# VH-VL binders against NAD kinase (nadK), part 102

Target 1, 268 residues: NAD kinase (nadK), of Syntrophomonas wolfei subsp. wolfei (q0aze0)
Amino acid sequence: MKIILVNNRFKENTEKKAQEIAGQLSALNVEVIIDNGLDEPYAGTVDFIMVLGGDGTMLRAARRYGQRAIPVLGVNMGTVGFLSNIEINELAEYLPLILREEYSLEARMMLEVAVFQQQSLLTRVFCLNELLLRSNSPRMLSFALEISGQKLEPYRGDGLIVSTTTGSTAYSLSAGGPIADPQLDAFIVTPVASHIINKRPLVVSPEREISLHLLEEREAIIGIDGQIKMDFGAENRVLIKRAPHPLLMVNLKAKPFFTSIDRSLQRQ

## First folded at step 4 (VH-VL)

Design y23 (from b1 with heavy chain L100T Y101H Y102I Y103F D104G S105W G107P S109G F110M Y112V; framework fv_bermekimab)
Fold by ESMFold2-Fast, scan of step 4:
Structure y23 (fold): chain C 268 residues (1-268), chain A 123 residues (1-123), chain B 107 residues (1-107)
Amino acid sequence: as target 1 above (268 residues)
Amino acid sequence: QVQLVESGGGVVQPGRSLRLSCTASGFTFSSYGVHWVRQAPGKGLEWVAAISYDGSNKYYAESVKGRFTISRDNSKNILFLQMDSLRLEDTAVYYCAKDTHIFGWSPYGMDVWGQGTLVTFSS
Amino acid sequence: DIQMTQSPSSVSASVGDRVTITCRASQGISSWLAWYQQKPGKAPKLLIYAASSLQSGVPSRFSGSGSGSDFTLTISSLQPEDFATYYCQQANSFPLTFGGGTKVEHK
């Protein structure tokens, strides 16, 4: 068995804890690859991915490994989040189930984001939460949104978010988007500070293709899961579609999504 | 600098064929959709046909559908309009024009136009 | 097909005048309308796209407004070089269609 152990190199005691867990797994004849973010993603075959940290670490793991159709387990080390399944102090209890492959999987759709400049594909990235287009100056953007070839009214404002249902509780929520059941597959399209009064969030089929480009030259950026940032100008376009593979999240214990989000929203 | 130049117009007899060409320079031709627009003497503008940046989508006005064929050669930066079964009402100056924005399936407007080439008829 | 109707067909104006040209679509075209200027014997020049976005290099005295079915091109203070024919064009769907044109003539 080969396991990738993903950790956040900048979190307090995270490197030490990752090394301790790697030693424990090695003693059980498990080959461990540590990914602390400093190197390229591990290119070899693996059986399981264990993410030590919060939601940010899980988003990084999903971008690096989510398209490989490998089980991914979120292990929380402190701050409560939405993407972890067990706490670090529970790991020893659940480890035998992991090694025997006695768990269920929850599929979470991901976005495939392709960014072009003229005819050239600049980059292709995958993400679990969202693509954000936003102005990088006090000037609002003027941009075009097409959904499966249907050209919508021009958008004028600070930007737009294209989110998965998993991402509905991230930036899309802050921008006024709906809370979505993460077991549903859909794109959520949420305007950011639209100058048009009744520009509403859209919930669209994940089989649709979404494209964005600027109508006027402006200083803009695109953001991926809040972790990757790229300049975006009038000669750029972005194409968003459903990624080929969902992220396969490990369920070792029930985590009640609606109760968790409801409590989070009521806290002062 | 950015330029489109039409050629191939002339005097033809009704029922004959003619091929127009439009040569592009000063921009990345293969990134833009391009159009043919005509104007009869003393009349207004009439959109005729369009082709997407990669040649995969072609559109025609109803008046020319089945008679005209639009095509492009991105390696040579040339747009073509093959006009078959020409009629007297096809008499016009034919302009080629470029979409404003790259990779447009849905054009926003046409920002660069050629000088035009005249198609007219005798007997 | 979407029919585009321009009003007026011609207008007589003097330098310094405010000129307004209207364009009406036979069905809703959102904001997908362009405006062009054409001088005798010359190719058209794009002035405005997406109803209100000014093309690079076009003087600020030109402005566009409207959405849905009714659109307006305004020249706030007519200059000698502005005597020309103006056309609207819908970009909502194929086939693309032009208005009949408006001639802006000297008084």
Scores: ipSAE 0.007, ipTM 0.553, lowest interface PAE 8.9, mean pLDDT 88

Design y3 (framework fv_bermekimab)
Fold by ESMFold2-Fast, scan of step 4:
Structure y3 (fold): chain C 268 residues (1-268), chain A 123 residues (1-123), chain B 107 residues (1-107)
Amino acid sequence: as target 1 above (268 residues)
Amino acid sequence: QVQLVESGGGVVQPGRSLRLSCTASGFTFSNYGVHWVRQAPGKGLEWVAAIWYEGSNKYYAESVKGRFTISRDNSKNILFLQMDSLRLEDTAVYYCAKEGDLYFSSGYPFDYWGQGTLVTFSS
Amino acid sequence: DIQMTQSPSSVSASVGDRVTITCRASQSISSWLAWYQQKPGKAPKLLIYKASSLESGVPSRFSGSGSGSDFTLTISSLQPEDFATYYCQQYNSYPWTFGGGTKVEHK
């Protein structure tokens, strides 16, 4: 059995805890690869991915490994989030079930994002929550949105979010998007501070392709899961579609989504 | 230079099948959407089918849906139209046409057309 | 489906004449309209895209205008090579649809 242990090197306690857990797994004859985010993703075959940290660490793990169709378990270390399933102090209790593969899997859709500069592919990235197009200056953007070959009226404003249902509680929520059941597959298209047109969020079939480009030269960026960003200009285009594989999230313990989000919203 | 060359047209019996091909050269075929457009003798242009650059997204005119199948082979730069259950009203010159924008249409429709291939019926 | 109504069906004109062809969409297509020229026995040739943008290599006597549902193609001074059939086409949404065509013929 080979496991990738994903942690956040920028948190002092998580590095030490990752080393402790790696030692415990090695004592059980499990081969452990530690991914602290500094190097390229591990290229070899693995059986399981264990993520130690909060939602941010899970988002990074999903981008790096989500397309490999390998079980991914979120283990919370301190801050409670939406993407972890068990707490770190519960790991010893659940470890025998992990090693015997006695757990269920929940499939979460991911986005495939391809960014072009006219004639060339600049990058292809996968993400769990969303792509954000936003202005990087005080000036608003003017941009075009196309859904499966259908061209919408131009948008004017600060930007646009294309989100998975898992991402419905992330930046899309802050921009006025709906809360979606993460077990549904759909794109949620949420405008950011539309200027003159009253643009509503759209819920779109995951079989569709979405494309974006600027209609005017502006300083803009695209952001992926709030963790990576790249410059986006009038000569750039982005194509978004459902990723080939969903993220396979390990479910060892019932975590009721709706009551969790309801409590979070009442505290905000 | 961009070239699209259709083949496979000819005389067919009603109810039979025919497969049209369009061979592309002079551009990166795998990066562009390609379409079939037909024109009955003495009549106007009618859009038939589209296939996006990667081959997974396909669209059909209602008149041919369920009877025609569009496909592409990006390794050989060939577009296909499989025409089943042919009817007399399918008599037309069939054109292969290329979208002008890379990967998807974003403001540039058919910039290049093939010469067309005639599909007609014998009695 | 978006219906494209093109008028007139034919125009009799002389060299040097100004020719105007109109195209009406059954619903708004913004500026996602193209104009094509077709000569007998030949494939169509793109003249104008995005309602008013002139295709490279097309003479400046051709111009397009309009947005939303009403569009116009104008040939400011008809030349001998311009006697042909002209088609509008919307590419706003699938299925893509063409107008019925306008034949520009000798008087």
Scores: ipSAE 0.008, ipTM 0.469, lowest interface PAE 10.3, mean pLDDT 87

Design y4 (framework fv_bermekimab)
Fold by ESMFold2-Fast, scan of step 4:
Structure y4 (fold): chain C 268 residues (1-268), chain A 123 residues (1-123), chain B 107 residues (1-107)
Amino acid sequence: as target 1 above (268 residues)
Amino acid sequence: QVQLVESGGGVVQPGRSLRLSCTASGFTFSNYGVHWVRQAPGKGLEWVAAIWYEGSNKYYAESVKGRFTISRDNSKNILFLQMDSLRLEDTAVYYCAKDTEFWSGYPSAFDIWGQGTLVTFSS
Amino acid sequence: DIQMTQSPSSVSASVGDRVTITCRASQSISSWLAWYQQKPGKAPKLLIYKASSLESGVPSRFSGSGSGSDFTLTISSLQPEDFATYYCQQYNSYPWTFGGGTKVEHK
């Protein structure tokens, strides 16, 4: 068996904990590849991905490995989040189940984001939560949104979010988007501080293609999962569609999504 | 026309070194990952090595690790394979091949192949 | 490594026949599978990528299907130019691996 152990080296003591876990796995004849975020993604064949950390570490793992149809387990290291399934102090209890492949998988849709400059593909990335288009200056953006070739009336405001259902509790929530059951496949299109009062969030089929471009020369950025930032100008276009494969998330114990989000909303 | 042309193959002695080249034309070479794939006489295809578009990420088949070095010169549109400590089992036609997708790190098939260059050994 | 098992190793066929070639991965590769055609003395040519997507310029008689670990290449009505060796290739993860090949021969 070969496992990728994904961790965030910038969190206190995570490097030591990752090494401890790698040692335990090696003692069980499991080959371990450590991914601390500094190197390129491991390109080799693996059987399982274990993510040590919070939601941010899981988002990075999903972007790097989510399209490979490999089971991904989130192990919480002390922060509360939505993408982890077990706590670090429970790992020893669940490890035998992991090694025997005694767990269920939950498929979570991902976005495929392609950024163009004129007709040339500039960047292609996958993500689990969302793409954010936002102004990088005090001026509002004027931009065009097309959904499967249908041109909507121009948007004017600070930007737009195109989110997965998993991402409905991230930036889309902060911008006024709906809470979505992550078992559903859909794009959630949420305006960011729209100057037009009647621009509402849209929930659309994941089979649709969404494109965005600026109608005026402005300084803007594209943000991916809150971790990747790219400049976006009037010569750029972004195309968003459903990624070919969902992220396969490991379920070792029941996690009550609706009660969890309900409690979270009372604290926000 | 979009093409890849290999050169540098020939008859060598065991334990010696040989450098293969692959010259690209008709597309923006610096935008694509490229691979070496070999085929022994009468046998199937075997992937040998890959290099990402920027040149920093390199991958090797286990059979050639430590002996072969892949590199590229984007200013000249050339891919290289430096083959050291050559063995009889390295006898094959060597093809260079281009990723279908822009840049590297995305799953990609091989859409453009060179004509191949033969590497063989004198008794 | 992901092992690719291709079958049959050869098939004898006549022009107009339907030819089916299968490829099995030792682990799930999602849809990251390509099919190549190789004629004697020539480089391989890409026919199908992402399991079922037809490469530009490839005749519609070629089709691919499958997902996960089981894949099929079908030639609906064999033409004279289709007598060749066919290879599957997984590109889900390094090391990239090829099937052993299927030679489509004249009866």
Scores: ipSAE 0.000, ipTM 0.447, lowest interface PAE 12.8, mean pLDDT 87

Design y5 (from y1 with heavy chain R98K S100Y F101S L102I E103L Y104T T105G P106Y Y107E G108P M109F V111Y; framework fv_bermekimab)
Fold by ESMFold2-Fast, scan of step 4:
Structure y5 (fold): chain C 268 residues (1-268), chain A 122 residues (1-122), chain B 107 residues (1-107)
Amino acid sequence: as target 1 above (268 residues)
Amino acid sequence: QVQLVESGGGVVQPGRSLRLSCTASGFTFSNYGVHWVRQAPGKGLEWVAAIWYEGSNKYYAESVKGRFTISRDNSKNILFLQMDSLRLEDTAVYYCAKDYSILTGYEPFDYWGQGTLVTFSS
Amino acid sequence: DIQMTQSPSSVSASVGDRVTITCRASQSISSWLAWYQQKPGKAPKLLIYKASSLESGVPSRFSGSGSGSDFTLTISSLQPEDFATYYCQQYNSYPWTFGGGTKVEHK
């Protein structure tokens, strides 16, 4: 068995803990590859991915490996989040089930984001939470939104979020979007500081294609899962579709999504 | 007019704690990421921490991880830095700085406070 | 971490001179670089963002260029108010890192 161990170099003691867990797994005849984010994704065949850290580490793992149909387990290391399934102090208890491949899987949709310079593809990335289009200056953006070739009235404001249902509790929530059951497949389209009072979030079929482009020369940024950023100008166009494969999340414990979000909202 | 005003600096003993505050005015504080940047006497600038607009995302320099905690109170337009287990190497003027872009702490700093000095006695 | 190496550490110049400051990143940062000016006892002031975009209110004698790993700040005709320390900063990935600074001094 070969496991990729993904850690977050930006969280306390995660490198030391990753080494410790790698040693434990090696003692059980498991081959371990450590991905701390510094190198390109491991290109070989892998049986399982264990993510040590918070939601940010899971988002990175999903972008790097989410399209390979490999089981991914989130192991929380003390940061409250929505994408982990077990706590680090529970790992020893659940390790026998992992090694026997005795767990259930939950499919989570991902976005495929393609950014063009006129007709040339500049980049293609996958993400678990969202794409954020935002102004990179105090000036309001004017931009066009098309859904499956249907042109909406122009948007004016600071930006737009196109989110998965998993991303409904991330930036989309903060911008006024709905909380969505992550087991549903849908795009959630949430305006950011819209100048038009009645621009509401949209919930759209995942079979549709969403495109965005600027209507005026403005400086803007495309952000992916809050971790990747790209320049976006009037000559650029972005096309957003459902990714070919969902992320396969490992479920070892009953998932508490609704109780977790309820508890989180009460803390505000 | 955009203004950031730091407070809470002073003389502290090694191993103790100190909390810095930064009060913001002249912009919609809840819509912007904000940062802490420090400068040791006679030295260059060092980024310390960032927090995004709703407090959802926090980032830290390796030198302060596990010791410093960034937080914000959007209802009062105040940014905080809780500094625990202080070391002599933490001696610096601490600036709060506004992120250039809306929502994130992912761009450069278009406005800075005047800074607050943190220094050490025996 | 991305290391930012700034050169020279100081430069002596006269009013009217062309001043060039260089900044090198230890890895590619695309165009995600800013330049700041800091006068003694004051907070830094943003001059340039995204390698070459001039911040509002900054005189046109300041310009930035470069992409990838090598960047330059140019002051085309130095004025008395330009004697200060200048810093580059990458904002490609956390942690944000600054160059060591370049002090522009009277000749």
Scores: ipSAE 0.000, ipTM 0.424, lowest interface PAE 14.4, mean pLDDT 86

Design y6 (framework fv_bermekimab)
Fold by ESMFold2-Fast, scan of step 4:
Structure y6 (fold): chain C 268 residues (1-268), chain A 123 residues (1-123), chain B 107 residues (1-107)
Amino acid sequence: as target 1 above (268 residues)
Amino acid sequence: QVQLVESGGGVVQPGRSLRLSCTASGFTFSNYGVHWVRQAPGKGLEWVAAIWYEGSNKYYAESVKGRFTISRDNSKNILFLQMDSLRLEDTAVYYCARGDFYLSSEYHGMDVWGQGTLVTFSS
Amino acid sequence: DIQMTQSPSSVSASVGDRVTITCRASQSISSWLAWYQQKPGKAPKLLIYKASSLESGVPSRFSGSGSGSDFTLTISSLQPEDFATYYCQQYNSYPWTFGGGTKVEHK
């Protein structure tokens, strides 16, 4: 068995723990590849991905490996999050189940984001939570939104979020979007500080294609999962669609989404 | 042009506090981890502190832990180092430096440095 | 903490010489090591990252090698602008640590 262990080197406790876990797995005849995010994704075949850290580390793992149909387990390192399934102090208890492949999988949709300059593809990235288009200056944006070729009235405001259902509790929530059951597949389109009073979040089929471009030259950025940022100008266009493969998340124990979100919102 | 500019250094008395600032320009500050590194007169480099690109995780050298606090304001492109309970041993030029791009397949180490700000003591 | 031992502490060299600087980590750091050049009164400049990757704009006469615990910076043919102090730095785990430095000075 070959496992990728994803961690963040900026978190000292996580780096030390990753080395300890790699040693434990090696003692059990498991080959371990450590990915701290600074190098290219491991190109070889692997059987399982274990993510040590919070939601941010899981988002990075999803972007790097989510399209490979490999089981991904989130292991929490002591912060509350939505994307982890077990705590680090429970890992030893659950490890035999992992090695015997005795767990269930939950599919989570992902976005495929393609950014163009005129007719040229600049980049293609995948993400688990959302794409954010926002102004990078105090000036509001004017931009066009098309949904499966249907051209909507122009948007004017600070930006727009196109989110998965998993991302409904991330930046989309802060911008006034609905909380969605992550078992549903849908795009959630949430305006950011729109100056048009009746611009509401839209919930659309995940089979739709969403296109965005600026109507005026402005300083804007495209943000992905709150982790990647790219400049976006009037000569750019972004196309968003459902990624070919969902992220396959490992369930070793029940973690009820609705009670978790309810408790989290009472803290905020 | 990509640059980092430190400010806030000066002459202080032992036991006092001082706040250093580092202003970033020419790049997307919020995409990078950033560091404070110091160098005592005639001595080598000593890593002091780091903060994640989002500001959520902070790390310190043992010599400053509990006395120094690193923070950042991504909306203003500013990195801070709050230095409390200053000691003569803290005498140094303090550099801010840009760390990794958080998703990079190309890790540059600390590729952009300010020119430093001097912290020294009168007594 | 990971201790970085750099040797030699100084080296006397002439233009055209091959200069080799060694850095040893107290425990394995894989390839997570950078090399910096510092001239008097100036900020450090990154030369090499990830043990052997040459930073953009750095002359090809600089090269890095090694993995695990033993690392080397080589200057294949020393130029006048290369007289400086060189530092290795591990970034495998916090706290990050620098070597003591190697001063490359005129013979």
Scores: ipSAE 0.000, ipTM 0.398, lowest interface PAE 15.9, mean pLDDT 86

Design y7 (framework fv_bermekimab)
Fold by ESMFold2-Fast, scan of step 4:
Structure y7 (fold): chain C 268 residues (1-268), chain A 123 residues (1-123), chain B 107 residues (1-107)
Amino acid sequence: as target 1 above (268 residues)
Amino acid sequence: QVQLVESGGGVVQPGRSLRLSCTASGFTFSNYGVHWVRQAPGKGLEWVAAIWYEGSNKYYAESVKGRFTISRDNSKNILFLQMDSLRLEDTAVYYCAKDIEYLGSTPYYFDYWGQGTLVTFSS
Amino acid sequence: DIQMTQSPSSVSASVGDRVTITCRASQSISSWLAWYQQKPGKAPKLLIYKASSLESGVPSRFSGSGSGSDFTLTISSLQPEDFATYYCQQYNSYPWTFGGGTKVEHK
């Protein structure tokens, strides 16, 4: 058995914990690859991915490994979040179940984001939460949204979020988007501070293709899962589709999504 | 017009506590991460602490962990730095700095800075 | 921690001169580097982000270059208002670290 151990590069004490866990797994004849985010993703075959940290670490793991159809377990290291399943102090209890493959999997859709300059592909990335198009200055954006070739009336405002259902509780929520059951597959399209008052969030089929481009020269940024930033200008276009594979999240214990989000909203 | 105004600096005795404040205006404070960066007299810049836009996620430099606590009040547009167990090496001008990242959870670089508030020691 | 080393620590220059400041990271930081200008008694001001992107309102005589571990800030034709201390900052990984600064002073 080979396991990738992903830790949070922004939390130095997780390095020590990752080494401790790697030693425990090695003693059980499990091969361990440590990914602290600084190097390229491990290219070899693996059986399981264990993510040590908060939602941010899980988002990075999903971008690096989510398309490989490998079980991914989020282990919380004390941060508030929605993507972990067990706490670090519970790992010893659940480790035998992990090694015997006695767990269920929950599929979470991902986005495939392709950014073009003219007709040339600049980059292609996968993400679990969302793509954010936003202004990088006090000036509002003017931009075009197309859904499966259907051209909508122009948008004017600070930007737009194209989110998975998993991402419905992230930036989309902050911008006024709906809370979605993460077990559903859908795109959620949420305007950010739209000047046009009747622009509402949209919930669309995950089989649709979404494209965005600026209608006017502006300073804009494309953000991916709040972790990757790219300059976006009038010469650029972005195409968003459902990724070929969902992230396979390990479920070792029941996680009360609706109760958790309800509590979060009542206690700001 | 973005403004960050620090206050609360002054002369303090070693081992005592001091609380710094930074009042923000000209942007939606609750949408941005904010940081404390310090500069000792005649020395360079040192990042001290950061807090995410929602207020729950916090980061600290190793030199201040366990002694300093960062917090924010989004209803009043105020950032705080509670400094406990102050040491002579904490002597510095403390700057409040705004992160560039809208609704971001990972601090980046700083597009706006306050004027700074001086923390120094007597005796 | 990623150590940021600036050179030179100071440079004496005249108006109209080309000034080059170097910043070296102890490990690769891709392009996640910013440059700041600080005048005596004032707060730092952002000049450049993502190694080479000029901040809005910053004169075109300022430019940044580099990737990985070696970075350069260039002032193509020094003006009177450019006499200041310049700092690089990496934001690739926590904790975020600054270079020691380069003072550009009158010859």
Scores: ipSAE 0.000, ipTM 0.398, lowest interface PAE 15.2, mean pLDDT 86

Design y8 (framework fv_bermekimab)
Fold by ESMFold2-Fast, scan of step 4:
Formats: sequence, C-alpha cells, structure tokens
Structure y8 (fold): chain C 268 residues (1-268), chain A 125 residues (1-125), chain B 107 residues (1-107)
Amino acid sequence: as target 1 above (268 residues)
Amino acid sequence: QVQLVESGGGVVQPGRSLRLSCTASGFTFSNYGVHWVRQAPGKGLEWVAAIWYEGSNKYYAESVKGRFTISRDNSKNILFLQMDSLRLEDTAVYYCARDEHFYYDTSGLPYFDYWGQGTLVTFSS
Amino acid sequence: DIQMTQSPSSVSASVGDRVTITCRASQSISSWLAWYQQKPGKAPKLLIYKASSLESGVPSRFSGSGSGSDFTLTISSLQPEDFATYYCQQYNSYPWTFGGGTKVEHK
C-alpha cells in the first residue's frame, strides 16, 4: 500500500507529526510519500491520501489530487472544520480499518475552471468549494453571466460566486447563498452585493456550462477556494464546468452535517 | 519578464524616517508574497520584513519590529517599507524580493526567485 | 532563531576547479534550504531551492545536496562567471535566516 500524507509545513509541529505518522505507517509495511505543498504534486500512483490539517489543507489536496479517483481522508490537527472526518488522536484506532479498506466513500463534485485571455487558455484548475469573481477596488463591477448559452441581463455589483454544494457553507454562505445538502450535485450562483434588486441566487444543474466576462474595464480578481488569486480584466473570460471526477472522501465516522452547520451558525 | 524596482533610498540623519518603494511588473503582483532583505556594506544578507499576497499577514525581524511598517498597494503593484526611528545600524542596501511560491502550491515558506536592484540607505554625521 | 553557518568564509580557486561550499543549520531544517549567487554590485540570484532542486536557467554544473542540518553546494567545473559570493538560506521556520556567505575568488 502506498499513501500520500498531505500537510501544511507552515503550521506549528505539523512536519514532526507527519514524520511520526510516516514512521508508524512504514512499520506496518505502508509506503509513504509526504507532500508539504512546496513541490509539484506526486506524479506516481497511490492507494490512499491522508490529509493532516484543517479545511485549507483539504482544499489544497483536492486541487492537487482530487481528479485521480483516490480515497482522501481528512485528519483534523486542532482546528475544527467541515472537511475532516477524524481527529489526529483517533488515527491509531481507525488505521486498521483504513488498511483493510473498511470504510465508505462520499463523492463530492468539483469545479473545472478555465481562464482565458482573449482566445488563449491561461490556466485550468480544479476546486472543491467555489470560484469568486470580485472587485479589487471600491468600484462596482459590470459583468455578463451566461448559463448553457443563455445570456442573462447584465450584473452590477461587487461580484459573483459559483459554488459547489460542498462550498455552500463557505463564501457563498457569507454572500447570502443557501445552505445545500452536500449529497446534492448542483452549482450555486450567488451575487455579491448586487445593485440590481431582483438578482437572486440560482441553483442550477451540474451539467450546465457557466461563463463570465467583464463588460467594463475594472480592477477585478478571480479567487479559487480562497487560496488562488488571479487578475481579471475585460480581456479575460472564465468558463466553469463540472470536473470529470468527484473527490472521493473517506467516511470512517458519522458526521452529522445539518447539526454541525446549525451549531456553527449559532456560535457566530 | 519579471521586474522589481526599488526607490526611496538616500542619506538620512539618525532618528528620522524614510519610506522605500518597490514597483513590480511582468507578473500578477497580488498572487505573491513579497519581502524586504537588506545588506550592510561589505556584510551578508539579512531578512527584514514580509507581507503576504492578501496584505494582512505581516512579519518583521526582531531588530526592526516596532520601527518599520511593511505595506502594499495591489492596485498599483507597489510594495512599501516605512522606516521610523532610523539607527546607524540600519545602513544597508535594501532589496525587495518575490516569494517563489504561488499560493495554491505553497506552505507559506519563502525562498526568493526574483530580486530588485536595491536602494541604498545611509547616514550623514 | 535558526543560525546558519557557512564554511569556508572564502575560497581561492581556478577555472576548471571543483568548488564545495558547506552550510550548517543550528537545528534540523529538513530540506528547506535555498542557495543564492551574488556578484559584486548586483542583487542575489536564486540557484537552488529545496536543498537540491536546480532553478530553471541555472547551469547544470551547480548542484546541491544534504538534509537535516548539513548542506553542500557544489560547482563541478568553475567558470569565469562563477566568481561571486554564495549564500544559503533556511526557510523551515520564521524568522528566515541566511548564512554569512562564501566568497569564491581567483587563486
């Protein structure tokens, strides 16, 4: 068995913990690759991915490895989040189940995001939560949204979010979007501070193709999972589709989504 | 082509203030963390301050903490270093340097792929 | 703070020589080390990152090795343009620190 351990080198004590876990796995005849985020993603084949950290580390792992159809387990190392399944102090208890492949998998849709400059593809990335188009200045944006060839009336405001159902509790929520059951596959399209009073959040089929471009030259950015930022101008276009493969999340321990989100909102 | 161009250095008196600037071009400035690194005449390199791509995370060397303030203007592609209560030991060439890591592949650990030409800060009397 | 000690402080060499520069960290930094070249009056230039990864455009005569606390930069056959000062930098933990530098000068 070959496992990738994904960790965040910048977080306190995480490299030491990753090395300790790698030693434990190696003693059980498991081959371990450590991914600290500083290099290109590991190019070889692996059987399992273990993410050591919070939601941010899981989002990075999903972008790097999510399209490979490999089981991914989130192991929390202090900061509670929505994407981890077990705590680090529970790992020894659950490790025999991992090695015997005695777990269920939850499929989470991902976005495929392609950014163009005129006719040239600048980048293609995958993400688990959302794409955010936003103004990078106090000035309002004017932009066009097209859904499967249907051109909507122009938008005016601070921006727009195109989210997965997993991302419904991230930026989309703070912008007034609905909380979605992660078992549903859908795009959630949420305006950010729209000046057009009747622009509502949209819930659309994951089979649809979504495109965005600016109607006026403004300082804007495209944000992906809150981790990647790219300048976005009137010469740019973004195309959003359902990614070819969902992220396969390992479920070892029941985690009640609705009671978890309800409790989280009460604390705010 | 990536360029970083520093300006604002000069001759100052101890206890005075000076503001350095670094203008970036040839890349998406808002995607990168940027740093100030200094070098005293005939001496080695010393890291001074850092600001991450989003502008909220700032780091300072202990020798300058409380006296220097790092900031950035992503709309103008400019990095700043406000230097207050200057001391004779602050004499150095000040370089701005780009953090090699693009955020989505980073762990927040910097090494520097591009450097500016430097701007000299020196003292009279 | 992690202290970075370079040795030697200077080395005299001739074109065609093999030059070895060492860098020692006061505690383990895994592989989180970069090497820079600085020519007189110029800014530093990145040569190597993650202890052994060669930066694009850097000649293959440069190589890095080591892990933990002991690191080496090697120039396999010194060229005229390689006479410069070389610095190591650890990026394992804040604050980020540089070695004192090694001057490679004409024999």
Scores: ipSAE 0.005, ipTM 0.421, lowest interface PAE 10.3, mean pLDDT 85

